VHH binders against Gluconolactonase (gnl). Designs and how they scored, part 10

Target 1, 316 residues: Gluconolactonase (gnl), of Zymomonas mobilis subsp. mobilis (q01578)
Amino acid sequence: NGSTIGKITKFSPRLDAILDVSTPIEVIASDIQWSEGPVWVKNGNFLLFSDPPANIMRKWTPDAGVSIFLKPSGHAEPIPAGQFREPGSNGMKVGPDGKIWVADSGTRAIMKVDPVTRQRSVVVDNYKGKRFNSPNDLFFSKSGAVYFTDPPYGLTNLDESDIKEMNYNGVFRLSPDGRLDLIEAGLSRPNGLALSPDETKLYVSNSDRASPNIWVYSLDSNGLPTSRTLLRNFRKEYFDQGLAGLPDGMNIDKQGNLFASAPGGIYIFAPDGECLGLISGNPGQPLSNCCFGEKGQTLFISASHNVVRVRTKTFG

## First folded at step 1 (VHH)

Design l42c (framework vhh_nb_b201)
Fold by ESMFold2-Fast, scan of step 1:
Structure l42c (fold): chain B 316 residues (1-316), chain A 128 residues (1-128)
Amino acid sequence: as target 1 above (316 residues)
Amino acid sequence: QVQLQESGGGLVQAGGSLRLSCAASGRTFSSYAMGWYRQAPGKEREFVATITSGGSTYYADSVKGRFTISRDNAKNTVYLQMNSLKPEDTAVYYCAADSGPYEWFDSLTYSEDEYDYWGQGTQVTVSS
């Protein structure tokens, strides 16, 4: 019904090349239990987004609005009592094979979904014989390698879950040949991630209120991290300013500008690390993840019970 | 692995300026997040400013507009430019570093309040 939310705040004139502060943040979907993992499917021109607590994957088009794409989206029904807080799909990307690759919280796996037949298959569900916790988000390299995070958010009681097999929450890299590497085991709540366009940097969010960080990993020629540095700590935004959300999902445009969920909304960082602006929801409304779509210039954002869109001047 | 050495402290009149320097040795400096903290007599250590490897800065509300943190990666040095100094800025100033490059097998955590490496401190005294 043409409603808008929130506001855009400019921190630097450099934001003007990316979006106008007067651009409306348009509500395109409502009544979602928790919106997450938006992905634009170019073959068919539609948006998919997850509702992990509801175990539903939804589809949106401008002409038809919202419909159910997969139910269940993750764990098969019936859901085992007391084992899952998020049995559904979460983060998603279209892979080089044209299939939808899914960080599947309830199946505890990276899954593929055929966008036409809706048939699913498991890509990987374990590391060295131990099942993943609950994969949360993923990002493709140009070579077809996929990076993904494995926090415990899908599991009831998180790190203390009765079914958790790993004693860490990992970041993994799956090579096109099937080699699986554990590339980070020291983060408490790894969540969103993105590669720089030149693939020399991997951004990873940590959605722990005790350590609410966005990290930057330097990658070698094999796509493996050699070091990390802190992009930003959001402790002040979360505790001192009381802003909603924690470092969560992210995406990157073709110029290397990072669009990252953190307390207060989606922060826009230039490739040099300067914070240029902030897209906020209404007071108290977390913005959890984002993707580019509609010829690459529209930013779709998962916004709690809503999905919203923002028209940009940049290309994803 | 990282060694931090502060310099540039001293006695200054209210309204004056000082520039603190912190020289880092050890692993590659450009990958570290660097911060400044201070401790006044009889008080707990408090945050002053931080600069990330990418150049993003944070400041305590008490110093915003007066202090500027910067880094020179070629010199392995972080700076704190302190302008319009007040008697309440009197403290020992400590340089702090996130050890950056953490290896994937490290179980280390980092926060703005919990840096891995600390310098010995440099005294700043602002006379009224």
Scores: ipSAE 0.000, ipTM 0.126, lowest interface PAE 17.0, mean pLDDT 87

Design l42e (framework vhh_7d4b_2)
Fold by ESMFold2-Fast, scan of step 1:
Structure l42e (fold): chain B 316 residues (1-316), chain A 129 residues (1-129)
Amino acid sequence: as target 1 above (316 residues)
Amino acid sequence: QVQLVESGGGVVQPGRSLRLSCAASGFTFSSYAMGWYRQAPGKQRELVASISGSGGSTNYADSVKGRFTISRDNSKNTMYLQMNSLKPEDTAVYYCAADSGPYEWFDSLTYSEDEYDYWGQGTQVTVSS
């Protein structure tokens, strides 16, 4: 909208099929406490994004700018004193039913929101009788299964929270028939995730500074992991280069290129794992998550106190 | 500043018609889905009819289908409810409501006043002999 920040860095000539290095990174929203979980709502042509610490979900259109969509976005008010660090909504995706599916940190559940009526309902809030920590992000399979992460970030004192019921931070798969599987319990801070277009791979970020990793899980025909490999470790970027952020949100285009938040910005990985480029914002400010919108080629990025957009040559 | 002003209510005999109007100001009218709610004495507020921002999609409560017609004139920033074949059970205060955002349609008739950003003050409709 005329205001730009950051830069695009090319690591491989393979980036040229996806994004031009001269493409502006346009600021479309500002003065956000912490932007997260952008999702494009095609039926209505608008962007929604979360502000988890503020307990607000905001809406953006090119002609109207930013407005409040839900307040509170997550936990009902009044919020219990000393129990929540991030009471709001976080990651979001439009589900196969046309509803906004929300990783709701404050309600500690996967929620559905009607994009027109704003009516909310709980999808799932527990595994085998124990309440989730604070769901953070989610991703749909073509069959309608939803994968989601459950780190403790919404809870005061994280793993040491008085209300935390699970002794792990999980990655889960909810099948369309209602079956809930715990697919990974060994990550310290599972955060963003995405499926490859052929659904043979699940990418999961770990936003722990002690193990700032993006993992790739191989999936069987039932969508369950059989093995994992490391895509990349970001300790050098975080500690040696002093770059802002940790592995966080991610999204994937129809060709299988991964757009992943990590120290320094949004990294672009080809399906074979080669790192092709980096989208950076303001120095010292993380880029935390992203989604495709505006006929599928525009990448929206949550950029600390801002939301930005970048026009690509690829489709999400 | 968003303002919604209802008009057209009154007292009518069963089988007669009324047309309610809702004049809107302070926002881009064509970008908002709108609805008519009603509240009868001693009952909760319920959605009667809804219309998308473009006017391309409409929805009605089963109790009013075939009798009521919702419409809008985006050039005049006005939404209407044409109420035909009125019955005593249609007696209620009728409220105009607007949701924020560029919606093409909605099909929900679920009650919730918290689901709409902006409300009118209401207009009384009484159907009695």
Scores: ipSAE 0.000, ipTM 0.104, lowest interface PAE 21.8, mean pLDDT 87

Design l43b (framework vhh_8emy_2)
Fold by ESMFold2-Fast, scan of step 1:
Structure l43b (fold): chain B 316 residues (1-316), chain A 129 residues (1-129)
Amino acid sequence: as target 1 above (316 residues)
Amino acid sequence: QVQLQESGGGLVQPGSSLRLSCAASGFTFSSYGMHWVRQAPGKGPEWVSSISSSGSYINYATSVKGRFSISRDNPSKTLYLQMNSLRPEDSAVYYCARDLSEYYDFWSGYSPTYYMDVRGQGTQVTVSS
């Protein structure tokens, strides 16, 4: 808790309503193989975060620091040889039932975990009889529908995996009544996603070096996409500027400001698409995902081998 | 079937040079970044060097920077590691690996070894007097 990293860069004076550039980026966890999928659990006041390569889910509180919450977090041990590169849990959200909903890379499913008993159950593990690749992140609508991504990152050889059953990498919507819709099959590496507060837009990251994009989908009244537009292409940041990371996880505040992982760190976009600022780690350090916690104003960020926090003026 | 076949190792004196080769088959070689990784007896794997799919971006571990150079020939589907001024601590089995890490920036040189697709038996390099 005593150390800080990185810097905050202002691109627009509109950032001042969200974040001060002098705000410290405080290290709260270290020695993680790859930090991912932070979620704040209001009932208990603690942070959970994933370490997908290590197959561990960790818990953090200000008083106790870091402890193991689930080990294994995803695939049961022993891990089948040559089939998984990320056997663990990844993205997480607290569901309307108060349980932790998990994009479980190694189990190849959306799981739910009781935060008190730590008992696990499968929500969904297939689409039309074919197993998911390796679910990566998820986001809830106010009605309780869950959107999630299914890139091949958990599988050895990615698209060429011997156990991959789908010939695409999908974005799905699971409705509260159990209906599962494939809403996008054309992205190479769908990763993080978020709904706008009015739920008229779905943001989706594509973490492909050849197409490092954040897309915005327009949604109809049923929560299904009707069109998409490009929010930003990060090829210049990645290839020309050599910045660390690819479009990855994201989250959104109550005003519709998007906090999105991309080359260079966490970019802050206003609802109109203007880029307001950037939260960066140390040189060469990817920042992969984020969530709001601690009464809604603290932004927690997964930062490679670290988890960090930044105190904001906005509410998640 | 993805295959990577390393060659070019041997027993050499300190200060000598070796050129390692890796022949790739079963995938579109020109679409993937590639890595060299080494493993000494009783130790875990150590990342040595990386090269982008085009060859435009190259990174090295601090321990080999200035002594080793990585290159590739996409038409022949071959990856190379030119090793100069070899030291006893360079003794290891050398593996080539296809880059499967979409999370770690290739340009920063960070690549965890479990994200590297190591398929071959490797090539032994022994540096002794």
Scores: ipSAE 0.000, ipTM 0.182, lowest interface PAE 14.3, mean pLDDT 88

Design l43d (framework vhh_8ghr_2)
Fold by ESMFold2-Fast, scan of step 1:
Structure l43d (fold): chain B 316 residues (1-316), chain A 130 residues (1-130)
Amino acid sequence: as target 1 above (316 residues)
Amino acid sequence: EVQLVESGGGLVQPGGSLRLSCAASGFTFSDYSYIGWVRRAPGKGEELVARISSSGGSTSYADSVKGRFTISADISKNTAYLQMNSLRVEDTAVYYCARDLSEYYDFWSGYSPTYYMDVWGQGTLVTVSS
């Protein structure tokens, strides 16, 4: 009332159907250590978002503002010394059961949270007997399969962590019948992911400064990848232009437009791969993840120490 | 709390010398494959200028700094250093200390990158000017 940040940049007239460049980027939450994993809960009309380093999950409503939803959000306190860098919850989605499904870095598991009782339960915490590194983000298929990433960001020494059991950082698919598939083991820092609306494509970001890529995987009828292509490499934006952030979280609208965190902010890609525009924070401010809420048209963005909202013309 | 803190930056004349320090907290250098120094200057992007193995036995340098810069590590003090000699105007940049984990396998293509950084410091400014 209203603090605003950043700017919207138009790269293509195709952006005009999605977002006006004059739309304000409104600050709705502040004083977050690192905002992440926003999710809109339709049953109750509220936003949840994670603060993984702080081990807190917060709730926001238009009427009441910000409150604590879970503390701790991930690992039980006290946190073991020297084992965790990010002990909290991270990416979140509302599952087909109405529960909040959580990529829980500190518990090293995919968790479910009841949005009313706040009771938690483990969905899956291992692949073939080896504990996950620190799950980071997840995305549901319409059939109820969940795709998720497992980079080492929650662990103090990352790939060299003494509690890390896997010698890779995976992308997994959990089928509704309980089958768990490792679908990619070759990414250094798998992070955000999203399915196209027709579920023929899976987008995956790699948040490695040496290989800052967004990949697109072609999926077969069983939801398993058959090939991949590069959507975009952000080395120029990160190294030559000095833009803040790395390929991180993402989400997708009902038309298949991808909203993806990368150096400079949230990039908007059409289904054909054309980059249409960019939502930026203040200079030096990473925008790490996003979700749709408020009747489906409001884009909420985790923006470092802030959470912001942008009113769009599209539906998530 | 994994953190790298750089110090020692500042203004120096061409031909001068400067030593940067990088203090690690929340982890030890003995736990990692490499520690590196990366610089960012307008128009030149980011450049890995030097790296050293955790054992201190292996070093590598960018062609632009070979013979002028020396990287070292004091594992007992959990601190890495970049000794910069014969400084040029072109060395003006923000210098970052970073943990370098150089090995991963690209499952689909079999490609392994030669450069990889997973933890970065806040950076320290070095200005070389008369």
Scores: ipSAE 0.000, ipTM 0.163, lowest interface PAE 15.9, mean pLDDT 87

Design l44c (framework vhh_nb_b201)
Fold by ESMFold2-Fast, scan of step 1:
Structure l44c (fold): chain B 316 residues (1-316), chain A 128 residues (1-128)
Amino acid sequence: as target 1 above (316 residues)
Amino acid sequence: QVQLQESGGGLVQAGGSLRLSCAASGFTFSSYAMGWYRQAPGKEREFVATISSGGSTYYADSVKGRFTISRDNAKNTVYLQMNSLKPEDTAVYYCAAGTEYLYGRSWDSYTPSEYDYWGQGTQVTVSS
């Protein structure tokens, strides 16, 4: 049995249906430069996770531990000097075609990877002829549309990158027929995102410490946003409490509970917006992203130099 | 042999001023973001201020308007000028250095665990 870290904090008795505060947070991987974008591959019964600055995608199973799945995971070697902070893969989801769909920071594209052959192909790399900044995370609708974020984090000097072609950091929707919509251009650092199970809401995090917000967009019948409301501002947690991390990755269970990275760890929000609890790492340790896996109840969390596992009572 | 060496701490009365210095060696200082964090007894390390390699600054709301972070790349030193000190500013102050490349995140998203190097700290005590 491995080591454990952190703690679970209960803010509401409604947490009891989701997670026990005594549940161990088990370390399953260590020595990662920056863990990100965990995804469970059900057909192979394994976890994949990204290390964007290292340009490596790793695989984990309980029996074999950690191995390299793709190296490079994103940008081809050698990496151009002075152009990339994060040349690797980042957020990932299994698509309706059974392929691993990848927000590929260094290739500046949404990619898909065959989980058996490890062959890669480009899905989309531009909007109206301008290359994406560095796609960060993605989320599928039931119809097969994919929503994704395009912050500048992969690029050296961010917004001031000499290879950045867009003058905004976008949130996009790619429909199954290939139509690409820019659905939000006003966020400074769009990062993680998730759809509610009924697909009436899109959650989007903004990982800017000047505006550390999680937004909720109302979606029309075509999956396009009509309005937004603020779920939570984390400025106090980041600056006044000195908690580690910024609004980053997120995932959602089948009941609509949101598991969202923010200063202090993974916050759990009910569908009505009530904050139910917090999963924290060690003091100063950011928890950047999460996914459900194994038999659907295990939450895997990317936790800085670690990947951890938490057994829940809910299903993703 | 990377070293960050803080100095300038001490005991001051409320309303007073101190200037902390952090002398850096063993790395290319001009390429690193520098930050100041503090830790009071029984509390977590909290963010105070940061300055990017390019000179952009950011402050915790609790110190904004009272503290000023600056750097001198010729001297490999980062400074924290602390004015209008309050008893609640009492803490050990730590200097930190971090690179965007090593952690794959921008300086404006750095958290305490993402900094590469930390100093030993310098005690600041503000009496009433």
Scores: ipSAE 0.000, ipTM 0.167, lowest interface PAE 15.1, mean pLDDT 89

Design l44e (framework vhh_7d4b_2)
Fold by ESMFold2-Fast, scan of step 1:
Structure l44e (fold): chain B 316 residues (1-316), chain A 129 residues (1-129)
Amino acid sequence: as target 1 above (316 residues)
Amino acid sequence: QVQLVESGGGVVQPGRSLRLSCAASGSIFSSYDMGWYRQAPGKQRELVASITSSGGSTNYADSVKGRFTISRDNSKNTMYLQMNSLKPEDTAVYYCAAGTEYLYGRSWDSYTPSEYDYWGQGTQVTVSS
């Protein structure tokens, strides 16, 4: 608990069913190098969040505040010199097995972590014999399939990294039976992603300043994309308005409202694509990712050197 | 990854027709906006025609409007250019291109080559008199 930052801006009266504009944006954690990938762990009632450049995963509760959960969170120490920009864990979700599934930038893998024992195991670290770049975020289907992104952000020099094995930055789907599909190879910087509650749509952010887009893919009955449309391009917000951040992490409530990181903060989109509102931090402060927690109505947001909490009227 | 392969080029007499095809492999074809460009000797590469991912919108260069028709079949991962009433000035290497970028604040008919993510190797069309 602590001070408040930023503001909530209303673009549509439809926001009123989701969030009150007077709701405080409460700082719950500070002094983080770069906050990312918050996840609420219902079995134990705590928040986990990543600090990928610092190679630390931290835990937060209202009563105890911030503590270290995993150090290192990603790549084992010592880290090879000049190969990693972000050696730590990044995006996280609680899987159907109750374990924390981690997009692990430094180990270049999807990992799972036991929330009680803190033991780690590799789920998948390659596609057809080639190591992933640096997995960034993931999202589960109701059937237990996991979608994840693999941009080069963990690697020094990004696409020009000496250890990069793939000549693309992919979006993947891992089926419960272990089948791994490359579902999109044409994005320059795939980052955050989320499924609609009916699983007919997959949202994917592209965090490239030259193409700062949030895409929506139509999915067939097998969970595979058949087409896509542009939800929004943020080039004007980034270049003309000079707003901080790029399309990054996202999450979705049970009604299908999308909460998506983009230049200026966390944008709230209705299922029909209307932009309803914006949660902003301090001027120049990117808001990179979010998750729902506590009793399902609290939105936690990774906000550069901070993690913040916002009470909503919706359930995630 | 998207790989584009052009076919259907050749040598024809003025007034005849050709149909170019662009077959796509790799990533999701139906998500890409596509276009045909051409480059004649000593000239820069120029837009001939473009088509949106759904096929719902098309654009044509003034020089080919009314003579050329762009279309796509997403079930076959193929884009087409039907070229009717060919003229000697249509002689060029024809390239297909695919892109995912949406350009705010620009006319869709103002796309430049640098705005497409993927290119084919080109197919030669020669109209001899």
Scores: ipSAE 0.000, ipTM 0.109, lowest interface PAE 18.2, mean pLDDT 87

Design p10d (framework vhh_8ghr_2)
Fold by ESMFold2-Fast, scan of step 1:
Structure p10d (fold): chain B 316 residues (1-316), chain A 125 residues (1-125)
Amino acid sequence: as target 1 above (316 residues)
Amino acid sequence: EVQLVESGGGLVQPGGSLRLSCAASGFTISSYDYIGWVRRAPGKGEELVARIYPSGGSTSYADSVKGRFTISADISKNTAYLQMNSLRVEDTAVYYCATDLEWYGKSGYDEFDYWGQGTLVTVSS
């Protein structure tokens, strides 16, 4: 009804410190081909979000609504025929330099965009001479290192793409001095990722229906993974319950609560791994990613053809 | 243990045809496997000739063989094939069947984990 969709489901009374089950899920944008990668730009007080299949990056403010920020957002036009499934921008974060850092599926690079001039530049587009597949999401450490995922989703035929140069789908860490490390090569579909506030843990989603997992990596003092444990396997939710979506984008609040896309919506996990609740959208439509914005307590969620907003009691 | 056994190589005249077979054991050819044919010719080095991705039905070929060679896989027989038509003298090489069951830690599409012993194809008059 009206401008609201979905529902909030409570699994634990611990959810009450984070979110009320009666909180409306407000539609703020609609008629999007596929909403993804929302980011809040604090200096301008606006939301940016990607539409990777459409090759558009859109801007939203409460006062002006939705407008085009970049078109094309990723691959320059004309797009080579038959080579790209998602030529646009995807996940985004504001970097320590105040620029918008973009996981750019079509350019196959981590890009940097000036939020005022809209000029873009390549940060990194290869590992040891081989072009990335299609970077999907990224997350900054406090020291300015950026972690990012490189699944094949931007490429036509995915792993079977004729332009794919890497025989893996990686998770990378780019340090502030320009050092690029491949930190995980064994995931089939690495997608969303987030650092814990103390930066001892890296969360990574794997959006493969055969292995629909969210992993937790323990990090050493250099920000490199030493081990991993399974946070959750979503095979039951996907196959037995028929819930929409696969483990996708995620974000984390200042208390270490993880807000993670998975079959059924955005799941909320406490720092100890307990699942506290679920934010659901329209039946059959995935919730793919999220970010905190406005005064830090508003959760924005990319919700298939919509972008929605949920007011929380926590700070991102 | 993963094993690949090639067969079907031999001597053929220019313009002739050969079908190479690659019988897999120790694993089942599936949608998660990358299966390729790599040739090594005296003095020319190594070339990835063809590969198949059974999950999507996708195939790819080196420019030198496009339109002449066809790669396929028969899951029920656990066997991959390379049909070689319109053979040229320059196609003379040892042909290897290779597979990558796990792409973990790989740096490129040509880094296969498991290789057959090779089968010699000689194209001469």
Scores: ipSAE 0.000, ipTM 0.124, lowest interface PAE 17.2, mean pLDDT 87

Design p10f (framework vhh_7zox_3)
Fold by ESMFold2-Fast, scan of step 1:
Structure p10f (fold): chain B 316 residues (1-316), chain A 123 residues (1-123)
Amino acid sequence: as target 1 above (316 residues)
Amino acid sequence: DVQLVESGGGLVQPGGSLRLSCVASGFTFSSYAMGWVRQAPGKGLEWVSDISSGGSTGYADSVKGRFAISRDNAKNTLYLQMNRLKPEDTAVYYCATDLEWYGKSGYDEFDYAGQGTQVTVSS
């Protein structure tokens, strides 16, 4: 409410078409345990965001401020003792059906939520009879296929969780006809993901400090990966510079500029891979995810205990 | 065999000061980011502060301007200078290496922690 944090750093004059370095980073929500998965609901003009450890999904409008949208947001209360680190909802996108599609950490499923009635339904909760770990983020293709990540972050003891059924942490593609494909099983901590506007590339972050990478997968005409290349390794930023965060959530504008959470904040990459700039928050506190909202030019960012907004010159 | 040994806690009046120390052994201290996390009675762990191998520091909003983290690589020791203490600062304070904690990274629970040192702020 009128307070600003952080700063914008320019690495390339190409940033000037996207964002001015003097643009304020405005705090719109505070006192959140861990903000995540912001999504703008165009049919209603409001922001939703998750607090996965608190098991709450909150709503924000400029006129009314913050209110509770779903509590619990993920796992039903009471939460089973010793099983969940993050019982709540996490990443979210509005689907082609107008429903809120949710990577639901505590329910261990991709869920749909009606934005008006708040009724929930399961989309998918298993692959070949094995329950997902804890879905984290998702992204839609134009055809209605959904890409999503399934790291163990929702589960107590992560990979060593007593309830984990899969021996990997996957990236999946769910086709509109219901076909579920495992498209990557070799990442240690798959997290955020985004499709390029022409859908020839899938970006996937790996939030493991031992391999803090953002990968770019080349996709065939069926939306399946054929190869990958490294966009960036953030080991220096994390270990040598001591910057907060690891590769996490991301989003993409209509020009193909990638806005990606990594150590230090939200990095802005051009479609050719050049790093143009960085949006930073409070020192020591990561910026975990982002989405475009309002009339498509406002970037909302989940910023640890806060949610912030930045007015851009680009459209999501 | 990694060891972190915290000390310096105690009972202090509101507005008082304490200096916490953490002596590290079993790893190359200078190569790791180090930090402090705390746990108040009946609550979860809260990230307090960290310092990179290069000396860059971060602080939770609740302690910024009151606490100062520092390290002495020659002594394998991490410090937390705590000023203007409040009843809300009452907690067990843990030394941690390569913090993956909720308040800082949100990705993992912290890797290594010692037995902790109790700080009680009461009149």
Scores: ipSAE 0.005, ipTM 0.233, lowest interface PAE 10.6, mean pLDDT 89

